# VH-VL binders against ENHANCER OF AG-4 protein 2 (HUA2), part 5

Target 1, 142 residues: ENHANCER OF AG-4 protein 2 (HUA2), of Arabidopsis thaliana (Mouse-ear cress) (q9xer9r771to912)
Amino acid sequence: EAAISRDAFEGMLETLSRTRESIGRATRLAIDCAKYGLASEVVELLIRKLESESHFHRKVDLFFLVDSITQHSHSQKGIAGASYVPTVQAALPRLLGAAAPPGTGASDNRRKCLKVLKLWLERKVFPESLLRRYIDDIRASG

## First folded at step 4 (VH-VL; framework fv_nepuvibart)

Design S47 (from S01 with heavy chain D103S)
Fold by ESMFold2-Fast, scan of step 4:
Structure S47 (fold): chain C 142 residues (1-142), chain A 125 residues (1-125), chain B 107 residues (1-107)
Amino acid sequence: as target 1 above (142 residues)
Amino acid sequence: QVQLVESGGGLVKPGGSLRLSCAASGFTFSDYYMSWIRQAPGKGLEWVSYISSSGSTIYYADSVKGRFTISRDNAKSSLYLQMNSLRAEDTAVYYCARESLTSEYNPWSGYFDYWGQGTLVTVSS
Amino acid sequence: DIQMTQSPSSLSASVGDRVTITCQASQDISNYLNWYQQKPGKAPKLLIYDASNLKTGVPSRFSGSGSGTDFTFTISGLQPEDIATYYCQQYDNLPLTFGGGTKVEIK
C-alpha cells in the first residue's frame, strides 16, 4: 500500500548510511513508491531531509541516494520507474542548494556533488545546458 | 567461485568485425557493473568500456566510440563487446572485469576485483 | 582525461629488498586510486583499493599510501613470486585511466 511504502521510505532516511546496501534498500523503496504515484512526495521528503540535516557528510549520503534513484529511474523501461528523472530535474536547485552549500566547511560536499553532476552530464541524464549551469554555480560558490 | 571466461578473439583484417563474449559464474551477475579492459602486446592496460548492472548506463573510451558496442544479457550471465571497423591499433588482449561492490556507495566507478583470462584480438592484413 | 604517470618504468631488486613505486595524477583524485599486479602471461589482480586498503587475501608486505596527486606502492621484503608488472589506476573521473606500469624483476 501507498501509505505503508511512503512511511517505510521516510523511516529509511533516518538511518540512511553511505553503504551500497543502505542506499540500495532506500532506492528500492523509492521505486516502490513511484508505482503508487508518490514520486513527487518521495522527492519532497528528500528535499526536506537534506535541508534539515546538520551533518555535511550525511548531506552527501542523501545526495548519493538521489543519484541512485535517478540513475535507476533513467535506466528503467517502465513509466513508473522513469518518473524520478523529471521530478528530480525540477527539484535540482533545492537538492543542490542543500547538498552543496557555500562555505569552507562544505568543500567536500561541493566536490562530490560536482562529480555527480559531471557524471550525469556524461551519461545524458539531464539536459546539458541545465547541468553546465549548476556545475558553474557550484564552482562559483567555492 | 567467481569466474569470468572470455571468448571470440581471433585474427581479423582491418575494417572487419568481431564479437567478444564473457561468461560469468559464481556470483549474481545482474548486481555488478562490468568493464572491458585491453592490453596491446608488450604495453600497458587501457580501459575500453563499462556497462551498468541494468545495462542502461554505458561509457566508452574516446578511442573506440562509434565503433564498439558493449552489451549484456543478465538472464545468460554474459557480457559482450561488438567491435566494428577494427584498426591495427585495436590489436590487444581483451579482458572482462567485474567492478567491485564497495561497502560504500560510489555513483561513478570502483575497482576491478575479478578479471577473466583475456582473449587475443589481432588486427592485421 | 586524467593522466597517470608511474615511476620507475622498471626496476631490478633482490629478494628481501623494499621496493617502492610511485604514481602521480595530473589533477587531484583524492584517494580514488587502485593498484594491480600482473604476472607474466596472466590477467591483472587487484592488490590495493582506495589508495591504502589491502584486498582480503593479499599478503601484508604490500601497502599503499598517498592522496591528492602523489601515491606510493611498497613491497616490504620482496619475494620471488612478486615478479610482475604493477599498475595504478584512477577512478576519480571517466575515462578510467591506468599508469604505464612498473616492471619488477629479481636480480
Scores: ipSAE 0.358, ipTM 0.659, lowest interface PAE 1.2, mean pLDDT 88

Design S48 (from S01 with heavy chain E104V)
Fold by ESMFold2-Fast, scan of step 4:
Structure S48 (fold): chain C 142 residues (1-142), chain A 125 residues (1-125), chain B 107 residues (1-107)
Amino acid sequence: as target 1 above (142 residues)
Amino acid sequence: QVQLVESGGGLVKPGGSLRLSCAASGFTFSDYYMSWIRQAPGKGLEWVSYISSSGSTIYYADSVKGRFTISRDNAKSSLYLQMNSLRAEDTAVYYCARESLTDVYNPWSGYFDYWGQGTLVTVSS
Amino acid sequence: DIQMTQSPSSLSASVGDRVTITCQASQDISNYLNWYQQKPGKAPKLLIYDASNLKTGVPSRFSGSGSGTDFTFTISGLQPEDIATYYCQQYDNLPLTFGGGTKVEIK
């Protein structure tokens, strides 16, 4: 019924680390959830986890997971996995607001999120005008 | 194992042209960003250009922009640097380098884990 | 461009000494800094990535530290095979830039 994939993904967020292994496993779980039509729920879980996370380094880990899921989805030829591209696009203001907050303590977060946005720009993952706006906004908040 | 072999260096006059090649083996060439990095005799390292794994993203140092063209042929596992309008200050050993990702998730590269032996380009009258 | 200022330009030390090289970025680059070793007539080799991570196969006597604008590279017990020029390199922004290099020599 799909509940097992959702529960596995939610549990993975609790133990997520910045290793390629950890992020790769979480990415595969997110893709499995999309096969059951749960892409929006997965993105909402990521947003809620990012907004509630107190450690700035953990926010970067979560945003790198967003990048991994998005890049994988962008490369998909099939229908189910590709659903993350539009879902993440719609969620970008909330994802970026949580992952790259304003203030002096979040300079590393903003720098790492800027790197991700620049890669998305280079790889044409999202519309250029949208990405350039977010890049400018993050630079201005520093 | 991993090998990068440059060729095409030589002596050219100012205003001349030269094409460098880099033959890659021992890894899946099409998975990696590649760079050209140069070093003038007795001087330090200067990054010249990079090209993405697919060839769609390319950047140049300002010193070579408009004169040099980086390209790749993934079917041949080869990287190229076409150098036009050469100047005396372009005299350097040119290295082909592979950009790698860390074991820790890093959505970009930015470090060079393998380098070729280098090929000398001398621009002199 | 992000300017990388490396010091000293050269140093001489004895086998077994602790050697320290510094690298200063013209702006905050977080931990986006790598260190390379270049022996005479050879291509550079990666030693340290992301300021402090030792590349697999590199001896543990090499270490890196720092964040922001100030970075340090250390050889805790200099060996004869460590005679080389060492370079820092930032990848926070394009163009990628290297420090001027530090030549390490033994008497």
Scores: ipSAE 0.370, ipTM 0.643, lowest interface PAE 1.2, mean pLDDT 88

Design S49 (from S01 with heavy chain D103V)
Fold by ESMFold2-Fast, scan of step 4:
Structure S49 (fold): chain C 142 residues (1-142), chain A 125 residues (1-125), chain B 107 residues (1-107)
Amino acid sequence: as target 1 above (142 residues)
Amino acid sequence: QVQLVESGGGLVKPGGSLRLSCAASGFTFSDYYMSWIRQAPGKGLEWVSYISSSGSTIYYADSVKGRFTISRDNAKSSLYLQMNSLRAEDTAVYYCARESLTVEYNPWSGYFDYWGQGTLVTVSS
Amino acid sequence: DIQMTQSPSSLSASVGDRVTITCQASQDISNYLNWYQQKPGKAPKLLIYDASNLKTGVPSRFSGSGSGTDFTFTISGLQPEDIATYYCQQYDNLPLTFGGGTKVEIK
């Protein structure tokens, strides 16, 4: 059920780590949620988790999960998985604002987020003009 | 044991075409990003192209963009490089390489833990 | 593109010597740098990844250090089998780029 998939995904975020196994499991749960039309709710959960997260390394873990979901969605032929590309695109200002905050303490966050944005640019995941704007914004905040 | 075996190299005239193959064994091929890296005689290493585990994400060095096509067949555990419009500057040993799958998530791969023996492509006359 | 500059381009040393090779990136690449060994006529072999991590099975005489733009590769006690060309490689950004290589020969 939708509720069960949503609750499983939310629970997974609490214990998310940077391992491929952890991010892979969370990505599969996000794709399952998309089958129930919950892509927007999943992205909103990610935004809220990112905004409430106090540990900068955890913010990177969460943004890498966003990358994993987005890359999987971009590569899919099916409609359920593909729903994340437009949903993440709309959420990018909030996701990046939380994952790559300004200040010297967050230089690693900004560097890692910039790398993801550059890969998305090269892989044509989102419109070039939009990605270049975000890249410039993050660089300006350092 | 992990093995990568390249084939398909040879002598070809400028403007000609060749298709390189890389046969993988000893690991789950479908889990790994793969790259082609070349080395001109007496020169250094030059990265040519990579392809994601699913085949949906592909990148080329500017020097080969529009002329070379990387592809894979996960059912056959094989990687390919179709080389068209070959130039003298493409003369090199071409290596098939497995991009590292780290325990930690990395959206950009980039180090090569296993390489094939290489196959020589000579573009001349 | 990120340019990787290796120095020296070649060196000759005696068995037991400490050999140091440097690699400089044209921009900050954090620790996203690898070192490879290529013996004559053979494919390259990964020695060090992420600037300082020794690949399992590689002798402990090999080490790497550095971050940002300046990186060092060291062989603490050169052995005859270490005759090879050594390459650094960055994976901070595409395209992936290699240094020009350093040829290590025994006197």
Scores: ipSAE 0.450, ipTM 0.683, lowest interface PAE 1.0, mean pLDDT 89

Design S50 (from S01 with heavy chain Y111A Y114I)
Fold by ESMFold2-Fast, scan of step 4:
Structure S50 (fold): chain C 142 residues (1-142), chain A 125 residues (1-125), chain B 107 residues (1-107)
Amino acid sequence: as target 1 above (142 residues)
Amino acid sequence: QVQLVESGGGLVKPGGSLRLSCAASGFTFSDYYMSWIRQAPGKGLEWVSYISSSGSTIYYADSVKGRFTISRDNAKSSLYLQMNSLRAEDTAVYYCARESLTDEYNPWSGAFDIWGQGTLVTVSS
Amino acid sequence: DIQMTQSPSSLSASVGDRVTITCQASQDISNYLNWYQQKPGKAPKLLIYDASNLKTGVPSRFSGSGSGTDFTFTISGLQPEDIATYYCQQYDNLPLTFGGGTKVEIK
């Protein structure tokens, strides 16, 4: 069942769009994967997809999926809540490095990622000092 | 038909409580961020609170923090605002509003494309 | 908090006139600004989103422009049914904030 859930999630990343339906389905699959102990594998798939993605618009879509999974996990009891919050926290440097790259052409990516980080800061999703460090890093790259 | 219908408003004394409800129909309620926006008699619009599609992200205006609680029941397509320790300054028409003109995911509120008709809350001795 | 300042607070114009109202943000909000129309006794209605995009079904006489801190909303050829209060709203940062409104009356 675990392999099936992982394959389903990996497949969905290829057709991921910014629609609520698309991100919602992918989020539910990610939560399902956590029930089989696959949260770290899901986050690694997201990192690899983000790092290999050439279209900046799709990088935003993938980071919005990270937000969706993280927010959903943060509010839930059980395995998903225990797994994704710390796993995403550990992966933030790689996720943000890929989603909000430096340079011209990525200005919109940096703005949208900054907005997500500010919301996470307001909601206390991750430690305040760590989020402020990432916010400063992204600001410095623009 | 996409619509929002508010209920629960009324006259209450200072220090009292009210619970507002908003019934959504004609769309997949669980996919949308929702807000409460109020308007005091003869005054402008003031955003009060929002709640994300899953209920995990909640924000309040400073004027209502600690007194108001926003919640939702996606199975019933309903949004709620529990209002405690009401003050005269809370007298307003309260609107339920859906965020976003598009079906796109947004981790923050954007445009309010669908509004309810409003429900009047009067806090008076 | 981001303060939204609208000018003028009220105006009176004749049918057929071009009406312009402005909205100024206390800091750069890019294009994250919406415009609403509120007719007496009714809920607000979204007219313009993301500074310049006309919502489907809204008459083309309404338009928006601007970016950063300075935004403009225009009614080209004012109609009697346009008697309303118009509000700008930013969504660049929390809390969400509205302008004070501009009351448009027909003389």
Scores: ipSAE 0.390, ipTM 0.682, lowest interface PAE 1.1, mean pLDDT 89

Design S51 (from S01 with heavy chain E99D S100R)
Fold by ESMFold2-Fast, scan of step 4:
Structure S51 (fold): chain C 142 residues (1-142), chain A 125 residues (1-125), chain B 107 residues (1-107)
Amino acid sequence: as target 1 above (142 residues)
Amino acid sequence: QVQLVESGGGLVKPGGSLRLSCAASGFTFSDYYMSWIRQAPGKGLEWVSYISSSGSTIYYADSVKGRFTISRDNAKSSLYLQMNSLRAEDTAVYYCARDRLTDEYNPWSGYFDYWGQGTLVTVSS
Amino acid sequence: DIQMTQSPSSLSASVGDRVTITCQASQDISNYLNWYQQKPGKAPKLLIYDASNLKTGVPSRFSGSGSGTDFTFTISGLQPEDIATYYCQQYDNLPLTFGGGTKVEIK
């Protein structure tokens, strides 16, 4: 059930940690949501959570979840899961703006987000020109 | 006790093929990225390839891309490197190495916390 | 590719000496750098990870420091068993690259 899957995913975001176990469970819920056509709603939930999160370490946890969902969908070539690649691509400015904010207090956030963007570049998850633009933007904000 | 044991090295002519194996024990093999790193006689270390814990993510150094294939069998705790179209410059000791992944989510590789003893590959006519 | 330059390529020192090896990256790699020890005829062994963290079981005489492009590896009180070649390695970006190595010998 769509509503149940969405609510389970939203609840998981509240207790998300950086462990492989936590991110893996949340990733599975996101993939289940995509099967009900809810990929855009899941990404919007992630954007809203990232934008409202005050703890910088939590922003990294949320962005690592974005990475997990995106790479899982990209590697599996599954129809339902594949919907996250274009949906996340469209959301990247908002996701990165929240996860890797400017300022001295966010240097760790920017380093980790840059590492993920470089990985996406190497794995050809998104167009090279798009990823290089975001890499340059994050570097310039330090 | 973590152990990695390479095998399959030997003498081969240019253009030939070899398949290297690495037998892992003492840890949960399926939790770790694995890499192949080589060292030509008297030279430094060169990273060759890595494979993710599930086997879904694979990368190669440009020097071996299209000729070498990395694979793994988690049920057998084994890592493989199929080497085709071998060249004289592929002559090296080949090490398998465990890529340290903690319980923390880390989508990148690069920590080689345990290495095998290596297996020598000699490509010569 | 990120190039890693080690200095010196070799050195000779006495037991008890402080030995310093440097590693320079061609671009900013933050702290994504490891140090390995390779004794003659043996496989490399990880000593330091993430620029400054000592691997469990490695003697405290080994240490690492630095960030960005300039990194230092130090042996405080060189011992005979420290005769080896030492390598830095970056993992900021693919391909993973190693320094050329520094051979440490005892006088």
Scores: ipSAE 0.337, ipTM 0.675, lowest interface PAE 1.3, mean pLDDT 89

Design S53 (from S01 with heavy chain T57D, light chain L94Y)
Fold by ESMFold2-Fast, scan of step 4:
Structure S53 (fold): chain C 142 residues (1-142), chain A 125 residues (1-125), chain B 107 residues (1-107)
Amino acid sequence: as target 1 above (142 residues)
Amino acid sequence: QVQLVESGGGLVKPGGSLRLSCAASGFTFSDYYMSWIRQAPGKGLEWVSYISSSGSDIYYADSVKGRFTISRDNAKSSLYLQMNSLRAEDTAVYYCARESLTDEYNPWSGYFDYWGQGTLVTVSS
Amino acid sequence: DIQMTQSPSSLSASVGDRVTITCQASQDISNYLNWYQQKPGKAPKLLIYDASNLKTGVPSRFSGSGSGTDFTFTISGLQPEDIATYYCQQYDNYPLTFGGGTKVEIK
């Protein structure tokens, strides 16, 4: 059930940790949501959670979840799970703005987000020109 | 008992081809990223290639890109390295290695917790 | 590519000595560094992962420290069975790269 899946994913975000198990469970639930046509709603929940999160280490955890969902979706081209690639692409400015904020206190956030963007570039997850633009933007904000 | 056993090494002329195999046992092969790492005689370690657990994500060192192809068969718990257009500088012991999944999520690789015994590839005229 | 520079390239020490090997990355790699031991004629063996974590079953005389660009590997109380070449390896970015190795010999 769509509503149940959405609520379950939203609840999962509240207890998300950086462990592979935690991120893996949240990723599987996000993929299940996509089967009900909820990919855009899942990404919007991630954006809202990232924008409201006050702890910088938690922002990294959330962005690693974005990476996990995106990488999983990229490997599943042609099925419902693949819908996250275009949805995350459209949301990247908001996701990155929240995950890699400006200021000296967020240097670790920017470094980790840069590593993810470089990996996406190497694995051809998103268009090269788009990723290079975001890499430059993050570097300029430090 | 985790085991990785390489085979397929041998003597080959420059420009030739060779296919290496790695037989895995003692663990769920389909859960792990796998790599090939080589070592030229008397030299250090050089990473060659990795393949993700499902086989959908692959990366090569620039020195072998376009010449080598990594692949896997999860049903047979086997890893392969097809080596084409071999050069004298490809002479090395080739190791099959399992990439451990770190407890903390990271979108890049972990560490090599188990290695095979290696198989020698000699490229000479 | 991230270049890993190890020093020294070789050393000779006595049983019971403290041996220190250093590894320097050409750029910040956080703690994404591992240490391997390779005994003559054998495959490498993981000793330390994520800069300072000792792999289960590895003797406590081996330790690692460091973050960013500068890393140290230490053997406290060198034993005869520690004759080997030791390698650092970064996994911050692809391609994965190893240091040149440090050959440890006993006098």
Scores: ipSAE 0.369, ipTM 0.648, lowest interface PAE 1.2, mean pLDDT 88

Design T02 (from N09 with heavy chain T108W)
Fold by ESMFold2-Fast, scan of step 4:
Structure T02 (fold): chain C 142 residues (1-142), chain A 126 residues (1-126), chain B 107 residues (1-107)
Amino acid sequence: as target 1 above (142 residues)
Amino acid sequence: QVQLVESGGGLVKPGGSLRLSCAASGFTFSDYYMSWIRQAPGKGLEWVSYISSSGSTIYYADSVKGRFTISRDNAKSSLYLQMNSLRAEDTAVYYCARGGTVEYSPDWGKYAFDIWGQGTLVTVSS
Amino acid sequence: DIQMTQSPSSLSASVGDRVTITCQASQDISNYLNWYQQKPGKAPKLLIYDASNLETGVPSRFSGSGSGTDFTFTISGLQPEDIATYYCQQYDNLPLTFGGGTKVEIK
């Protein structure tokens, strides 16, 4: 059921932590949502959660979830790969703007997001020119 | 060349202390969780302790809690294990290993112990 | 603690044989399992991570499969250099735990 999968994913975001287990469970729910054509809704939920999150460490947790969904979708292919890779690509400016904000207080966020972007570049998850632009933008932010 | 080199092992009496060192080279040491894993003669592998990249998260196996202290010096690319109140059952080869965390990593391989040192032997006997 | 049970504890096989080792977790660990090879007198070496992913530089004759509680490690076409003890290891929860090991010898 689509509504049940959506609600389960949204609920998971409230208790998301940095552990592989927590992020893995949320990733599985996101992949299930793609089967119902809900990838855009999942990404929009992630954007909204990231933009409203006040704790910088939780912003990293949420971006690691984006990474987990993206890399698993890229590796597995199929419906999830077809849905999440292009949807996340389109959302990157908003996702990165929220997860790696400018300013001295967000230095750790930028370092961790930069590490993700470099891996995406190495693994050819998104176009090289696009990823290099985001890497340069984050470096310029402090 | 990515490398880990242990030192500090030796013969010690029960109740004594030893400090093990692990020198890292060929990679950015400050980016990795680090672990100590031991192996008693003729026995299997036993995870002892890990420390996060910054040093803020530390965990110990119950068998060594209160007796062993893991620490790191990122400026020197070195990992340490201070072993106090040593017992005969602590006799083992002690390996330094990179990785092994339960925390999410974008580089999935970091959950595994992908680089190991050669080991240093600690013998606790009278 | 999560207990990891390996089977068999030891085996002898001929060069070219297919060798299968199993690892059973006391609770569901998803795919959070690694496999290591330890040759006599040497440190362990990572072969397989996340249950089924081959580590870079490791020969393709090694493979892993499984999820949940039951895992399998296979050597297709055993070679003399494969004489070693093999260990599974879970990273679902602390403390990190290893299986008891499986010693592979050539007859």
Scores: ipSAE 0.459, ipTM 0.676, lowest interface PAE 0.8, mean pLDDT 90

Design T03 (from N09 with heavy chain T108Y)
Fold by ESMFold2-Fast, scan of step 4:
Structure T03 (fold): chain C 142 residues (1-142), chain A 126 residues (1-126), chain B 107 residues (1-107)
Amino acid sequence: as target 1 above (142 residues)
Amino acid sequence: QVQLVESGGGLVKPGGSLRLSCAASGFTFSDYYMSWIRQAPGKGLEWVSYISSSGSTIYYADSVKGRFTISRDNAKSSLYLQMNSLRAEDTAVYYCARGGTVEYSPDYGKYAFDIWGQGTLVTVSS
Amino acid sequence: DIQMTQSPSSLSASVGDRVTITCQASQDISNYLNWYQQKPGKAPKLLIYDASNLETGVPSRFSGSGSGTDFTFTISGLQPEDIATYYCQQYDNLPLTFGGGTKVEIK
């Protein structure tokens, strides 16, 4: 059931931690959601959760989940790769704005998001020109 | 060159103690999780313990929990394993290895043990 | 704990042969699996990480594949220097666990 998968994913975000196990379980559920045509809903849930999250550490956890879903989808054949890669690309301004906000309190967030963007660049996950622009923007916002 | 060098192994009687050291060079030690992995004579590899880059997260295999203590000194680029209440079944070559984290990393290579020391032999005999 | 079962425990093959080793996880570990080579009297060496990625400096005759619970490690064109014991290792969950190893010998 599509509705059950969506609700399960949303619930999993509430208990998400930085561990590979936690992020891996959420990633697998996001991939399952894509099979029901819910990739856009999953990305929108991630955007809303990131924008409403008050703890900067939790914002990094959520962005690492975005990275996990994106890299897994990029390496996989089939529905997930077709759905998440373009959907995340379109959402990057909102995702990065929430995960790596400007200001001195978010320096760790920006450092960790930069690491993700640099790896996406090296692994050709998204267009080089797009990634280089975001890298420059985040570096400038410190 | 990136290297790990173990020391401190030797012969000890059951119930005794040993402290193993691992000296790291050629990389930023404070950026990495570090692990101890052992191998009994003629047997396979067994993960023993890991410690996070800051030293705040530590985990032990059940077989050594309560007897072994992992620690690190980032200023000295050194990793340690204090082994107490040693048993005959602790006899093994002990390897220091870089990596092994269960904390998510975008760079998946960090989950692997990509650099290993040459090992130090610990023999527990009556 | 996640159990890693390797097969075979040992094998003998001729130089130039294709050698295949398998590793089974007791539960879904996605692609969170590494392969190591250990030559007699030496420390293990990382060959493959994340199920299928070749470590820098490792010869292209080594490859890995699989996801979920079933994984394969292949040596295409066995060489004399490949005599070693090979281990799989999962990093999906603690404790970290290794397979029992596969000893590769030349006939």
Scores: ipSAE 0.370, ipTM 0.642, lowest interface PAE 1.2, mean pLDDT 89

Design T05 (from N09 with heavy chain Y33D S53D)
Fold by ESMFold2-Fast, scan of step 4:
Structure T05 (fold): chain C 142 residues (1-142), chain A 126 residues (1-126), chain B 107 residues (1-107)
Amino acid sequence: as target 1 above (142 residues)
Amino acid sequence: QVQLVESGGGLVKPGGSLRLSCAASGFTFSDYDMSWIRQAPGKGLEWVSYISDSGSTIYYADSVKGRFTISRDNAKSSLYLQMNSLRAEDTAVYYCARGGTVEYSPDTGKYAFDIWGQGTLVTVSS
Amino acid sequence: DIQMTQSPSSLSASVGDRVTITCQASQDISNYLNWYQQKPGKAPKLLIYDASNLETGVPSRFSGSGSGTDFTFTISGLQPEDIATYYCQQYDNLPLTFGGGTKVEIK
């Protein structure tokens, strides 16, 4: 069932850690959700979790999961695997707003998000003009 | 330009101790995770230990756990391996290498051992 | 532990030949596999990372492919300087594990 995959993914977010195993398992589950047409719902869950998260290091973990899902989707040329690229692109303002907030307390968050954006730029994951705009926005907010 | 140089190897009797050092140059040492990998004479490669860039995360192979201690000094750009209770089976060339993390990185190139030292020979023999 | 089974253990080939080495993981490791070259008396050198990406400065005759559990490393047009032992290595989970190595010799 699609509902089972969605619930499993939501549960995975509660125990997500920075390890490649944790992020890799969550990524595979997100890709499976896309096969059932749930890519937009998965991204919405990630946005809500990021916006409600109080610990800044946890926000980075969640954004690294977004990166993992996005890069895996980018490497998959098919319809199901590729669905996260456009879905994440549309969600970037909300994802980055939550993951890389302004202020002195979030300098590490902004630095790590900038690293991701620069790699996406280098690997042509999203349009160059869009990525450069977000890079400039984050730099300006620090 | 980018370089790792090991030292501290030698001949030691079973039950003895040695401390290996690895001096890094040509890159910002504090930005990189580091590992020790060994190779017994005529045998293959065996991962021994890992330390994160800050030193806060450390892992060991089961074969050395409790006997070996990895550490680093970022101010001196140096990596160390304290080896205690040495056994004949620990006889190997020990390499320090940049990389070997299990933590997620957006730049997956960091997971490979992209720079290796020349190795230092440790012989455990009566 | 993730077991890496590498084959063959050794091979002899002529200059100009296509050489293929395989590596099998005991469980799905996605593309989390690297390939190294070790020349006699020297430290290993990274050739391929993430299953198929060529390291900077490495000749294009070296290539890697595969995902999941089955991986292939290829030398297209073997050269005399390619005499070495080649190792695959997984980084999906601890402990990090290497294949047993494949010794490549030129007759």
Scores: ipSAE 0.443, ipTM 0.662, lowest interface PAE 0.9, mean pLDDT 90

